# Designs tried in a protein design chat: VHH binders against Chlorophyllide a oxygenase, chloroplastic (CAO). Part 10

Target 1, 101 residues: Chlorophyllide a oxygenase, chloroplastic (CAO), of Arabidopsis thaliana (Mouse-ear cress) (q9mba1r221to321)
Amino acid sequence: WYPVAFTADLKHDTMVPIECFEQPWVIFRGEDGKPGCVRNTCAHRACPLDLGTVNEGRIQCPYHGWEYSTDGECKKMPSTKLLKVKIKSLPCLEQEGMIWI
Short names: E, the ipSAE of ESMFold2; O, the ipSAE of OpenDDE; V2, 0.75 times the mean of E and O plus 0.25 times the DockQ between their complexes.

## First folded at step 5 (VHH; framework vhh_gefurulimab)

Design e3 (from d2 with E105M S106E; at its last look DockQ between E and O 0.86; V2 from the best seeds 0.43)
Fold by OpenDDE, look of step 5:
Structure e3 (fold): chain B 101 residues (1-101), chain A 122 residues (1-122)
Amino acid sequence: as target 1 above (101 residues)
Amino acid sequence: EVQLVESGGGLVKPGGSLRLSCAASGFTFSSYAAAWFRQAPGKEREFVSAITGSGDTIYADSVKGRFTISRDNAKNSLYLQMNSLRAEDTAVYYCAAQEEYIYFMEDDYDYWGQGTLVTVSS
């Protein structure tokens, strides 16, 4: 486990982009308030997700509005049928004022 | 051991058709999401199409309406029917597989074939 962000910096409507394992990731809080860490790349057209918003515990891509939960599963695909699409996620926990992955 | 083996590539004229096959071993396609990727000369590998275990399909905009992905569970094979081929479709085509979910990024697939070359030229 590695500390990668401060709890104080991770609000319900904020995201924390990080680099880990030579890949871009983004940390945000899910609907349950628990932190999650997913690839900072939308599955649709590779748009950085940290450029978007956090809506009800899901991060929304600003390009086409695809939304992802903390486990990386796509929950919304506007104007199309929702398919089983996912992006990579990392185990994430909050402890001692820090976010760990 | 998981293996994917592509076949069916070749030379075809613009407007022509070609059908690619991907034979799987060591796993069952019906339990996996399967996808076709392609890599043109001097370009990055790009997503072409995918199909889930439940039969849901998705296509890149560049191939929508021209290509059709399908699966034959009895033969444990994946197919890509390519119609109305264009010069820009020239590439090495790869099949890939991953459990349950469709991925559009190549680095999210664990299993890959060796690829089959498709050349579209007049």
Scores: ipSAE 0.203, ipTM 0.593, lowest interface PAE 1.4, mean pLDDT 91
Fold by ESMFold2, look of step 5:
Structure e3 (fold): chain B 101 residues (1-101), chain A 122 residues (1-122)
Amino acid sequence: as target 1 above (101 residues)
Amino acid sequence: EVQLVESGGGLVKPGGSLRLSCAASGFTFSSYAAAWFRQAPGKEREFVSAITGSGDTIYADSVKGRFTISRDNAKNSLYLQMNSLRAEDTAVYYCAAQEEYIYFMEDDYDYWGQGTLVTVSS
């Protein structure tokens, strides 16, 4: 496990971008309030997700509005049929005032 | 033993067509998403097209309208029909598979074929 962020820095509508395991990741809170960690790259166009927004437990890519849950599953594709698409996610937990992956 | 084996590559003139095949064995192909990637010399492997176990398809913008992905789950086979080929399509084409979901990055796929070379040249 690696400590990568402070609990106090992770609000319900914010995100914390990190670099770990030689890849870009972003941490945000899901609908249940628990943290999740997904690759900081929208599947659609490789757009960095940390340039987008977090709304009600989903991170939204700023380019075409695809939305992802904390497990990396795409939950919404504006302007097209929703297909079974995922981005990579990591195990993530919150302990001792820190977020760990 | 899990295997993916591509075939059908070769030399073709611009504007021509080729059909690639990928034979899968050693796993339940119908429960996997399958994809084609390609790698031109000196470049990173890039996504071309993918198909879910249920038949939903996605294409990279650069091939949309020219390439058609399909699968035959009874034969454990994946296909790529490539029409209106251009010099920029020259690459080694790879078959890949991953359980259930389509992914767009090479690091997200567990199973890979050895590749088949497609050369588009006049």
Scores: ipSAE 0.377, ipTM 0.711, lowest interface PAE 1.8, mean pLDDT 85
ESMFold2 (binder alone), look of step 5: mean pLDDT 82; pTM 0.845

Design e4 (from d2 with E105W S106E; at its last look DockQ between E and O 0.76; V2 from the best seeds 0.00; counts 0 for: pae E 2.2 > 2)
Fold by ESMFold2, look of step 5:
Formats: sequence, C-alpha cells, structure tokens
Structure e4 (fold): chain B 101 residues (1-101), chain A 122 residues (1-122)
Amino acid sequence: as target 1 above (101 residues)
Amino acid sequence: EVQLVESGGGLVKPGGSLRLSCAASGFTFSSYAAAWFRQAPGKEREFVSAITGSGDTIYADSVKGRFTISRDNAKNSLYLQMNSLRAEDTAVYYCAAQEEYIYFWEDDYDYWGQGTLVTVSS
C-alpha cells in the first residue's frame, strides 16, 4: 500500500491525478463517497481523464463523454449503446487522513 | 489448461484479403470477451478489434470498415476477416481473452495466443 493523497484534498467533485507503479492514475470519489483509483486514460488510449469532470460519483471523459465508476466500468456512452468496457482500477483505501493504493 | 491458437496468417498483396482464426480451449469461451491485437516490427502491441461474449464489437479506427471480427461460441473460435489490406497492416496478430469486459491495453488481458504473422507486400 502507498499513500498518495490527503483525505481533505479529495472532495466529492474533484480528482487527484497521480503517477504510481510507472503509470498515470486518477483518484475520485464514487457514488457512495468512497475513493477509487482508475487508469488516467479514457478507454481508447485517448484523453487523460483528469481533464474531465466528476459528477454523481462518476468520472467523465471530456472528449467523448464516456463515464466510469470507481471500479473502472464504463457506465455511460452518450452517443452509442452501452457496451461492456472497462479500464484498469486499483484497490483504494481511505485511512488515517490519507488515500492509499 | 487454457490455450489460444491462431492460424491463417500469410503473405498477401496490398488490396487483398485474409481470414484469421483463433481456437480456444480450457475455459468457458462464451463468457469471455475476445480481442485481436497486432504488433509490427519495432512497434508496441496495439488493439485491433474486440467482441463481447454476446457479440457486440469494437474496432480500432485504423481498421474500421476493412476488418470484421466474429466468434462462434459453439466451436470456441474467434475470427478476423481482413479486407483491403495495406502494407501498414503487416504485423504478428495475437488473439486475447478476458472475463466479461473489453479492454484496450495488452496488460489488461490474461490469456494470449502465440501469434500468426501477416505480411502485406508485393
């Protein structure tokens, strides 16, 4: 486990981009308020997700509007039928005033 | 033991067609998403196309309209029909599988074949 952010810095509509395990990740709060950590790249090797928004516990890519939950599952594809697509996620824990991955 | 075995690669002229097959064994193929990746010399392995267990498909922009992915769950087989081939399609093509969901990066897939070489040249 690695500490990567302070609890106070992770609000319900914000994102914390990090570099860990030689890859880019982004941390945000899910629908239940718990933190999650997903690869900071929209599914098509496209736009970094930290350039988007967090709304109602989902991170939205600014380019195509695809939305991801904290486990990496794509939950909305505004222009097409929702397909079973995921991006990689890491276990994410909030303890001792810190966010850990 | 899980196995994926590709076949159908070969030498073909630009504009030609080729059909790849991937035979799966050792797992319940119908519950897995399956994908084709390719790797050209000196390049990283890149996503080509994927299909869910239920038959929904996604294609990389570079092959859309030219390649068709399909599967036959009764035969535990995955296929890639490649039409209008170009020199830049030259690569080793790999079959991959992962539970339920389509992913776009090679490090997200647990099961891989050994690859089949496709050469597009005069």
Scores: ipSAE 0.344, ipTM 0.691, lowest interface PAE 2.2, mean pLDDT 84
Fold by OpenDDE, look of step 5:
Structure e4 (fold): chain B 101 residues (1-101), chain A 122 residues (1-122)
Amino acid sequence: as target 1 above (101 residues)
Amino acid sequence: EVQLVESGGGLVKPGGSLRLSCAASGFTFSSYAAAWFRQAPGKEREFVSAITGSGDTIYADSVKGRFTISRDNAKNSLYLQMNSLRAEDTAVYYCAAQEEYIYFWEDDYDYWGQGTLVTVSS
């Protein structure tokens, strides 16, 4: 486990982008308030997700509105049928005032 | 041991058709999301099409309306029907599989075939 962000910086409506294993990731809080870490790249058109918003525990891509939960599963595809699409996620926990992955 | 083996590649004229096959062993396609990727010379490997265990399909914009992905559970095989082929479709085509979910990035798939070459040339 590696500390990658401060708990104080991760509010319900904020995101923390990080580099890990030479890949871009983004940390945000899920609906249950627990932190999650997913690839910082929308599955649709590769838009960075940290450019969007956190809505009810899901991060929303600002390009076409695709939303992802903390496990990386796509939960919304506006104006299209929702398919079983996912982006990679990393185990994430909050402890000692830090976010760990 | 999980294995994917592609076949059906070859030389075809522009406007022609080709059908690729991918035979799976060591697992059942119906329990996995299966996808086709392709890599043209000097380019990065790109997503072509995918099908979920439930039969939902998705296509890259560049092949939409021309390619059709399908699965035969009895044969444990994946197919890519390629119609109206273009020169820019020339590439090595790879079969990939991942449990349950579709991914659009190659590094997110765990199982790959060796690839089959498709050349579209006049």
Scores: ipSAE 0.421, ipTM 0.732, lowest interface PAE 0.8, mean pLDDT 93
ESMFold2 (binder alone), look of step 5: mean pLDDT 84; pTM 0.852

Design e5 (from d6 with A33S S54E E99T; at its last look DockQ between E and O 0.89; V2 from the best seeds 0.00; counts 0 for: pae E 3.3 > 2, unsure alone 63.6 < 65)
Fold by ESMFold2, look of step 5:
Structure e5 (fold): chain B 101 residues (1-101), chain A 122 residues (1-122)
Amino acid sequence: as target 1 above (101 residues)
Amino acid sequence: EVQLVESGGGLVKPGGSLRLSCAASGFTFSSYSAAWFRQAPGKEREFVSAITGEGDTIYADSVKGRFTISRDNAKNSLYLQMNSLRAEDTAVYYCAAQTEYVYFESDDYDYWGQGTLVTVSS
């Protein structure tokens, strides 16, 4: 486990981009309020997700609006049928005022 | 043991066609998403196409309209029909499988074949 963010920095509509394990990640809260960590790269065109928004527990890529839950599953593909697409996620814990991966 | 075995590669002239096959064994292929990746000499393995267990297909932009992925679950087989081949399609083509989801990154696939070489040259 590595501590990568403070609990106070992670609100329901914010995201915390980090770099760990030589890869870009982004941390945000899911609809259950628990933190999640996903690769900071939209599956669609490799757009950094931290340029987008978090709304109701899903992070939205700004390019074409694909949305991901905290486990990396794509939950919305505007203008097309939702396909079973996923991006990499890491285990994520909130303890002792910190977010851990 | 899980096995994926590709076949159908070869030498073809630009504009030509090839059909690749991937035979799967050792697991319930119909429950898995399957994909084709390719790796040109000196380059990283890149996504080509995928098909979900439910039959939905996804293609890289560079191959849309030219390549067609399909599967035959009764025969535990995956296919890639490659038409209008170009020199840039030259690569070793790999069959990969993972759970129910399609991933675009090769690092997220646990099961791989050993590859079949496709050379597109005059």
Scores: ipSAE 0.230, ipTM 0.607, lowest interface PAE 3.3, mean pLDDT 82
Fold by OpenDDE, look of step 5:
Structure e5 (fold): chain B 101 residues (1-101), chain A 122 residues (1-122)
Amino acid sequence: as target 1 above (101 residues)
Amino acid sequence: EVQLVESGGGLVKPGGSLRLSCAASGFTFSSYSAAWFRQAPGKEREFVSAITGEGDTIYADSVKGRFTISRDNAKNSLYLQMNSLRAEDTAVYYCAAQTEYVYFESDDYDYWGQGTLVTVSS
């Protein structure tokens, strides 16, 4: 575990993009308020997710509106049937004023 | 032991058709998500198509309308029907399987075949 962001910077409607393991990731709060860390790349067309918004604990891709939960599972696919699609996630916890992965 | 074995690759002219097969052993395709990936020389491996455990299909934009993924449960095999082939379809095609979810990145698939070469050339 190592700290990657401050708790104060992670509001319910904000995201924190980070580089880790030479890959892009994004941190945001889920519906339960707990932080999650997922790949900063939409599964649909590889759009960076940090360019979008956090909606009710899910990050929404600004390109086509795909939404992901903190575990990386796609929860919404506008204008299509929802399929079992997922992006990679990392374990994430909040402690001592810091976000850890 | 899980094993995936691709076949059906070869040389074909532009506009031609080819059907790839992937025979699985050690697991049942119908219980998994399965996908085709391809890797052209000097390029990264890219997603081509997938079929979910429920039978839903997904295609990369570059192959929509031309390729069809299907599964035969009785033969425990995955197929990729490729029509209207183009030079840019030239690549080694790989069969992949994952426990539950479809991923568009190759790193998240657990099982891979050895690949089969498809060359589209006039």
Scores: ipSAE 0.390, ipTM 0.716, lowest interface PAE 0.9, mean pLDDT 93
ESMFold2 (binder alone), look of step 5: mean pLDDT 79; pTM 0.812

## First folded at step 6 (VHH; framework vhh_gefurulimab)

Design f1 (from d2 with T52N G53S S54G; at its last look DockQ between E and O 0.91; V2 from the best seeds 0.00; counts 0 for: pae E 4.5 > 2)
Fold by OpenDDE, look of step 6:
Structure f1 (fold): chain B 101 residues (1-101), chain A 122 residues (1-122)
Amino acid sequence: as target 1 above (101 residues)
Amino acid sequence: EVQLVESGGGLVKPGGSLRLSCAASGFTFSSYAAAWFRQAPGKEREFVSAINSGGDTIYADSVKGRFTISRDNAKNSLYLQMNSLRAEDTAVYYCAAQEEYIYFESDDYDYWGQGTLVTVSS
């Protein structure tokens, strides 16, 4: 486990992008308030997700509005049928004032 | 042993059609998300199409309306019907499988075939 962000910097509506394992990741809080870490790349057209918003525990891609939960599952595909699509996620925990992955 | 074996590649003229097949063994394909990727010379491997275990399909914009992904659970196989082929479709086509979910990045698939070459040229 590695500390990658401060708890204080991770609000319900904020994201923390990080580089880990030579891949871009983004940390945000899920609907349950727990932190999650997913690839910082939308499955649709590879848009960085940290450029979007956190909406009710999901991160929303600013390009076409795809939303992802903390486990990386796509929960919303506007104007199309929702498909069972997922992006990679990392285990994430919060303790001692830090977010760990 | 898990294995994916592609077939059906070849040389075709622009506007032509090909049907790629991917035969799976060592696992039940129907329980997996399956995808086609392609890699042209000097380019990165790119997503072409995918089908999840529920039968939902998704396509790259570049192949929408021209390609059709399907699966035959009885044959434990995946297919890619390619119509109206273009020169830019020239690539080695790979089938890939991952449990349950569709991924758009190739690195996220665990199982891969050896690939089959599709050449579209006049």
Scores: ipSAE 0.255, ipTM 0.648, lowest interface PAE 1.2, mean pLDDT 93
Fold by ESMFold2, look of step 6:
Structure f1 (fold): chain B 101 residues (1-101), chain A 122 residues (1-122)
Amino acid sequence: as target 1 above (101 residues)
Amino acid sequence: EVQLVESGGGLVKPGGSLRLSCAASGFTFSSYAAAWFRQAPGKEREFVSAINSGGDTIYADSVKGRFTISRDNAKNSLYLQMNSLRAEDTAVYYCAAQEEYIYFESDDYDYWGQGTLVTVSS
């Protein structure tokens, strides 16, 4: 387990990009307020997700508006039928004022 | 033992067509998402198309309208119909499978075939 952020740095509409395990990740809060950690790469075009926004607990890719929950599941595809698509996620917990992965 | 075996590759002229097949064994193919990836010499493996267990399909922009993915769960097989082929489609094509979800990155798939070469040249 590695501490990667302070709880105070992670608001409902912010994200914390990190590099760990030789891969880019991004941390953001879900609808339940719990932190999650997903690969910082949109499934559609490999666009970095930290260039997008966090809206109501989902991170939205700026390219075509695909939205992901904290477990990496794609929850919205604006121009097409929603399919079962997922990006990689890491276990993530909030403990004693810190975010851990 | 889990195995995926591609076939149907070959040499074809630009504008031509090929149909690739992938035979699956050693697991319940019908419950898996399946995908085609390709890798040209000196390039990274890239996503081509995927189909989930319910038959919904996704295509990379570069192949949309030209390639058609399909599956026959009774035969544990995945297919890629490639039409209007271009020189840039030349690559080794790989079949991949993963339970439940479609992934666009190759390192998220558990099962892979050995690949079949497609060459598009005059």
Scores: ipSAE 0.120, ipTM 0.524, lowest interface PAE 4.5, mean pLDDT 82
ESMFold2 (binder alone), look of step 6: mean pLDDT 86; pTM 0.875

Design f2 (from d2 with K64E; at its last look DockQ between E and O 0.85; V2 from the best seeds 0.00; counts 0 for: pae E 2.1 > 2)
Fold by OpenDDE, look of step 6:
Structure f2 (fold): chain B 101 residues (1-101), chain A 122 residues (1-122)
Amino acid sequence: as target 1 above (101 residues)
Amino acid sequence: EVQLVESGGGLVKPGGSLRLSCAASGFTFSSYAAAWFRQAPGKEREFVSAITGSGDTIYADSVEGRFTISRDNAKNSLYLQMNSLRAEDTAVYYCAAQEEYIYFESDDYDYWGQGTLVTVSS
């Protein structure tokens, strides 16, 4: 486990982009308030997700509005049928004032 | 043992058609998300198409309207009908399977075929 962000920087409506394992990731809080870490790349057209918003525990891509939960599952595909699509996620925990992955 | 065996690749002229097949063994395709990827020389492997366990399909923009992914549960096989082929479609095509979810990145698929070469050239 590696500390990658401060708890204080991770609000319910904020996200923290990080680079780990030579890949871009983004940390945000899920609907249950627990932190999650997913690839910082939308599955649709590879837009960085940290450029979007956190909406009710999901990160929303600013390009076409695809939303992802903390487990990386796509929960919303606007104007299309929702498919079972997922992006990579990492185990994430909050402890001692830090977010760990 | 899980195995994916691809077939159907070959040489075709621009505008032509090919149908790729992927026969699965050791698991049931209908319980998995299945995908086609392709890798052209000197390029990274890219997503082509996928089909969910429920039969929903998705395509890369570059192949949308030209390619059709399908599955035959009785034969435990995955197919890729490729129409209106272009030179830029030249690549080794791979079938892949992952339990439940479609991924657009190849690293997330657990099972892969050996690949079949598709060459589109005049």
Scores: ipSAE 0.397, ipTM 0.718, lowest interface PAE 0.9, mean pLDDT 93
Fold by ESMFold2, look of step 6:
Structure f2 (fold): chain B 101 residues (1-101), chain A 122 residues (1-122)
Amino acid sequence: as target 1 above (101 residues)
Amino acid sequence: EVQLVESGGGLVKPGGSLRLSCAASGFTFSSYAAAWFRQAPGKEREFVSAITGSGDTIYADSVEGRFTISRDNAKNSLYLQMNSLRAEDTAVYYCAAQEEYIYFESDDYDYWGQGTLVTVSS
């Protein structure tokens, strides 16, 4: 496990972008309040997700509005029907005042 | 043994057409999402198109309207019909498969073919 963020920095509507394992990731809280870690790249058009928003446990890409849950599954595609699309996620836990991946 | 084998590559003039095939074996192809990626010399492997097990399709913007992905689950095969080919389509084309979900990043696919070369030149 690697500590990558402080618990105090991760609010319900914020995100923490990180670079780890030679890839960009973003940490945000899901609907259950638990942290999750997903690749910081929207599946559609490779837009960095940390430029978007977190709403009710979903991170939204700012360019086309695709929304992802903490397991990386795309949950909304505003301009098309929802397809089975995912982005990579990492195991993520909150312990000792820190967020770990 | 799991295998994906591409075929159908070749030399074609701009504006021409080619049809690529990918034969799958060693797993239940119908439950997998399948995709085509391509890699031009000196470039990273890039997404071209994907299809779910149920037949829903996605295309990269650069090929939409010119390329058509399809699958024949009874033959465990994936196809890419490439029309209106351009010089920038020159690349080695790879088929890939991953259970259930389409991914746009090559690193997220478990199974890969060895590639088939497509050259578009006058």
Scores: ipSAE 0.344, ipTM 0.694, lowest interface PAE 2.1, mean pLDDT 84
ESMFold2 (binder alone), look of step 6: mean pLDDT 82; pTM 0.846

Design f3 (from d2 with I58F; at its last look DockQ between E and O 0.89; V2 from the best seeds 0.00; counts 0 for: pae E 3.5 > 2)
Fold by ESMFold2, look of step 6:
Structure f3 (fold): chain B 101 residues (1-101), chain A 122 residues (1-122)
Amino acid sequence: as target 1 above (101 residues)
Amino acid sequence: EVQLVESGGGLVKPGGSLRLSCAASGFTFSSYAAAWFRQAPGKEREFVSAITGSGDTFYADSVKGRFTISRDNAKNSLYLQMNSLRAEDTAVYYCAAQEEYIYFESDDYDYWGQGTLVTVSS
């Protein structure tokens, strides 16, 4: 496990971009308030997700509005039929004032 | 043992067509998303097209309207019909599969074929 963020810095509408395991990731809180960690690249156009927003437990890419849950599943594709698309996620836990992956 | 085996590559003139096939064995192909990737010499492997187990399709912008992905789950086969071929389509084409979800990055696929070479040249 690696500690990668402080609990206090991860609010319900914020995100923490990190670099770990030679890849860019972003941490945000899901609908249940628990942290999740997904690859910091939107599947649609490779836009960095940390340029977007978090609302109600989903991170939204700013380019075309694709939304992802903390497990990496795409939950909304505003302009098309929702297809079964996923981005990579990592196990993520919150303990001792820190976020760990 | 899980295998994906591509075929149908070859030399074709610009504007021509090829049909690639991928034969799957050793797993329940119908429950997997399947995709084609390609890699030109000196470049990274790039997404071409994908299809879900239920038949929904997605295409890279560079091939949309020219390439058609399809699958035949009864034959455990994936196909790519490539029309209006251009020099920039020259690459080794790979069949890939992953359970349930389409991914657009090659690192997220568990199963790969060995590739079939497509050369588009005059």
Scores: ipSAE 0.238, ipTM 0.624, lowest interface PAE 3.5, mean pLDDT 84
Fold by OpenDDE, look of step 6:
Structure f3 (fold): chain B 101 residues (1-101), chain A 122 residues (1-122)
Amino acid sequence: as target 1 above (101 residues)
Amino acid sequence: EVQLVESGGGLVKPGGSLRLSCAASGFTFSSYAAAWFRQAPGKEREFVSAITGSGDTFYADSVKGRFTISRDNAKNSLYLQMNSLRAEDTAVYYCAAQEEYIYFESDDYDYWGQGTLVTVSS
């Protein structure tokens, strides 16, 4: 486990982009308030997700509005049928004022 | 042992058609998300198309309207019908499988075929 962000910097509506294992990731809080870490790349057209918003525990791509939960599952595909699409996620926990992955 | 065996690649002229096949053994495609990827010379492997266990399909923008992914559960096989082929479609095409979810990154799939070469040239 590695500390990658401060708890204080991770609000319900904020994101913390990080680089880990030579890949871009983004940390945000899920609907249950627990932190999650997913690939910082939308599955649709590879837009960085940290450029978007956190809406009710889901990270929303600013390009076409795809939303992902903290486990990386796509929960919303506007204007199309929702498919079983997922992006990679990392185990994430909050402890001692820090977010760990 | 899990195995994916691809076939159907070859040389075709622009505007032509090919149908790729991927025969699975050791697992059942109907329980997996299946995908086609391709890798052109000097380029990274890119997503082409995928089909969920439920039969929902997804396509890269570059192949929408031209390619069709399908599967035959009875034959435990995956297919890619490629129409209106272009020079830029030239690549080694790979069949991949992952449990349950479609991924757009190649590294996220657990099972791969050996690949079949598709060359589109006049």
Scores: ipSAE 0.219, ipTM 0.598, lowest interface PAE 1.4, mean pLDDT 92
ESMFold2 (binder alone), look of step 6: mean pLDDT 84; pTM 0.853

Design f4 (from d2 with A60V; at its last look DockQ between E and O 0.86; V2 from the best seeds 0.00; counts 0 for: pae E 2.5 > 2)
Fold by ESMFold2, look of step 6:
Structure f4 (fold): chain B 101 residues (1-101), chain A 122 residues (1-122)
Amino acid sequence: as target 1 above (101 residues)
Amino acid sequence: EVQLVESGGGLVKPGGSLRLSCAASGFTFSSYAAAWFRQAPGKEREFVSAITGSGDTIYVDSVKGRFTISRDNAKNSLYLQMNSLRAEDTAVYYCAAQEEYIYFESDDYDYWGQGTLVTVSS
């Protein structure tokens, strides 16, 4: 486990981008308030997700509006039928005032 | 054991067509998402197209309108019809499979074929 952020830095509508394991990741809170960690790249256009927004536990890519939950599953595709698409996620937990992956 | 075996590659002139096949064995193909990736010389393996177990399809923009992915679950087979081929399509094409979800990153697929070479030149 690696500590990568403080709990106080991760609010319900914010993101914490990190570099770990030589890859870009982004941390955000799900609808249940628990942190999640997903690849910081929208599956659709390789756009960094940290340029987008977090609303009600889903991170939205700014390019075409695809939304992802904390487990990496795409939950919304605004201009098309929702398909079963995922991006990579990492185990993520909150303990001792910090976020760990 | 799980196997994916590609076939149908070859040499074609620009504007030509090829149909790639991928034969799957050792698992329940119908419950898997399947994808084609390609790797040009000196480049990283890149996403081309994918199809869900239910038949929904996704394509990279550079192949939309030219390539058609399909599957035949009764024959445990995946296909890629490639039309209007261009020199930039030259690559080794790989079949990949992963349970349930389509991924765009090659690292997220557990099962891979050995590849079939497609060369587009005069």
Scores: ipSAE 0.328, ipTM 0.693, lowest interface PAE 2.5, mean pLDDT 84
Fold by OpenDDE, look of step 6:
Structure f4 (fold): chain B 101 residues (1-101), chain A 122 residues (1-122)
Amino acid sequence: as target 1 above (101 residues)
Amino acid sequence: EVQLVESGGGLVKPGGSLRLSCAASGFTFSSYAAAWFRQAPGKEREFVSAITGSGDTIYVDSVKGRFTISRDNAKNSLYLQMNSLRAEDTAVYYCAAQEEYIYFESDDYDYWGQGTLVTVSS
């Protein structure tokens, strides 16, 4: 486990992008308030997700509005049928004022 | 042992059609998300199409209306019907499988075929 962000910087509506394992990731809080870490790349057209918003525990891609939960599952595909699409996620926990992955 | 074996590639003229096949063994395709990727010379492997276990399909924009992904559960096979082929479709086409979810990144699939070459040229 590695500390990658401060708890204080991770609010319900904020994201923390990080680089880990030579890949871009983004940390945000899920609907349950727990932190999650997913690939910082939308499955649709590879748009960075940290450029979007956190809405009710999901990160929303600013390009086409795809939303992802903390486990990386796509929860919303605007104007189309929702498919079982997922992006990679990392185990994430909050402890001692820090977010760990 | 899990194995994906691709076939159907070849040389075709622009506007032509090909049907790629991917035969799975060692696992049941219907329980997996299956995808086609392609890699053109000098380019990175890119997502082409995928089908979920429930039969839902998705396509990259450049192949929409031209390509059709399907599966035959009885044959434990995946297919890619490619119509109206273009020069830019030239690539090695790979079938891939992953449990439950479709991924758009190639690195996120566990099982891969050996690839089949599709060349579209006049």
Scores: ipSAE 0.431, ipTM 0.741, lowest interface PAE 0.8, mean pLDDT 94
ESMFold2 (binder alone), look of step 6: mean pLDDT 86; pTM 0.870

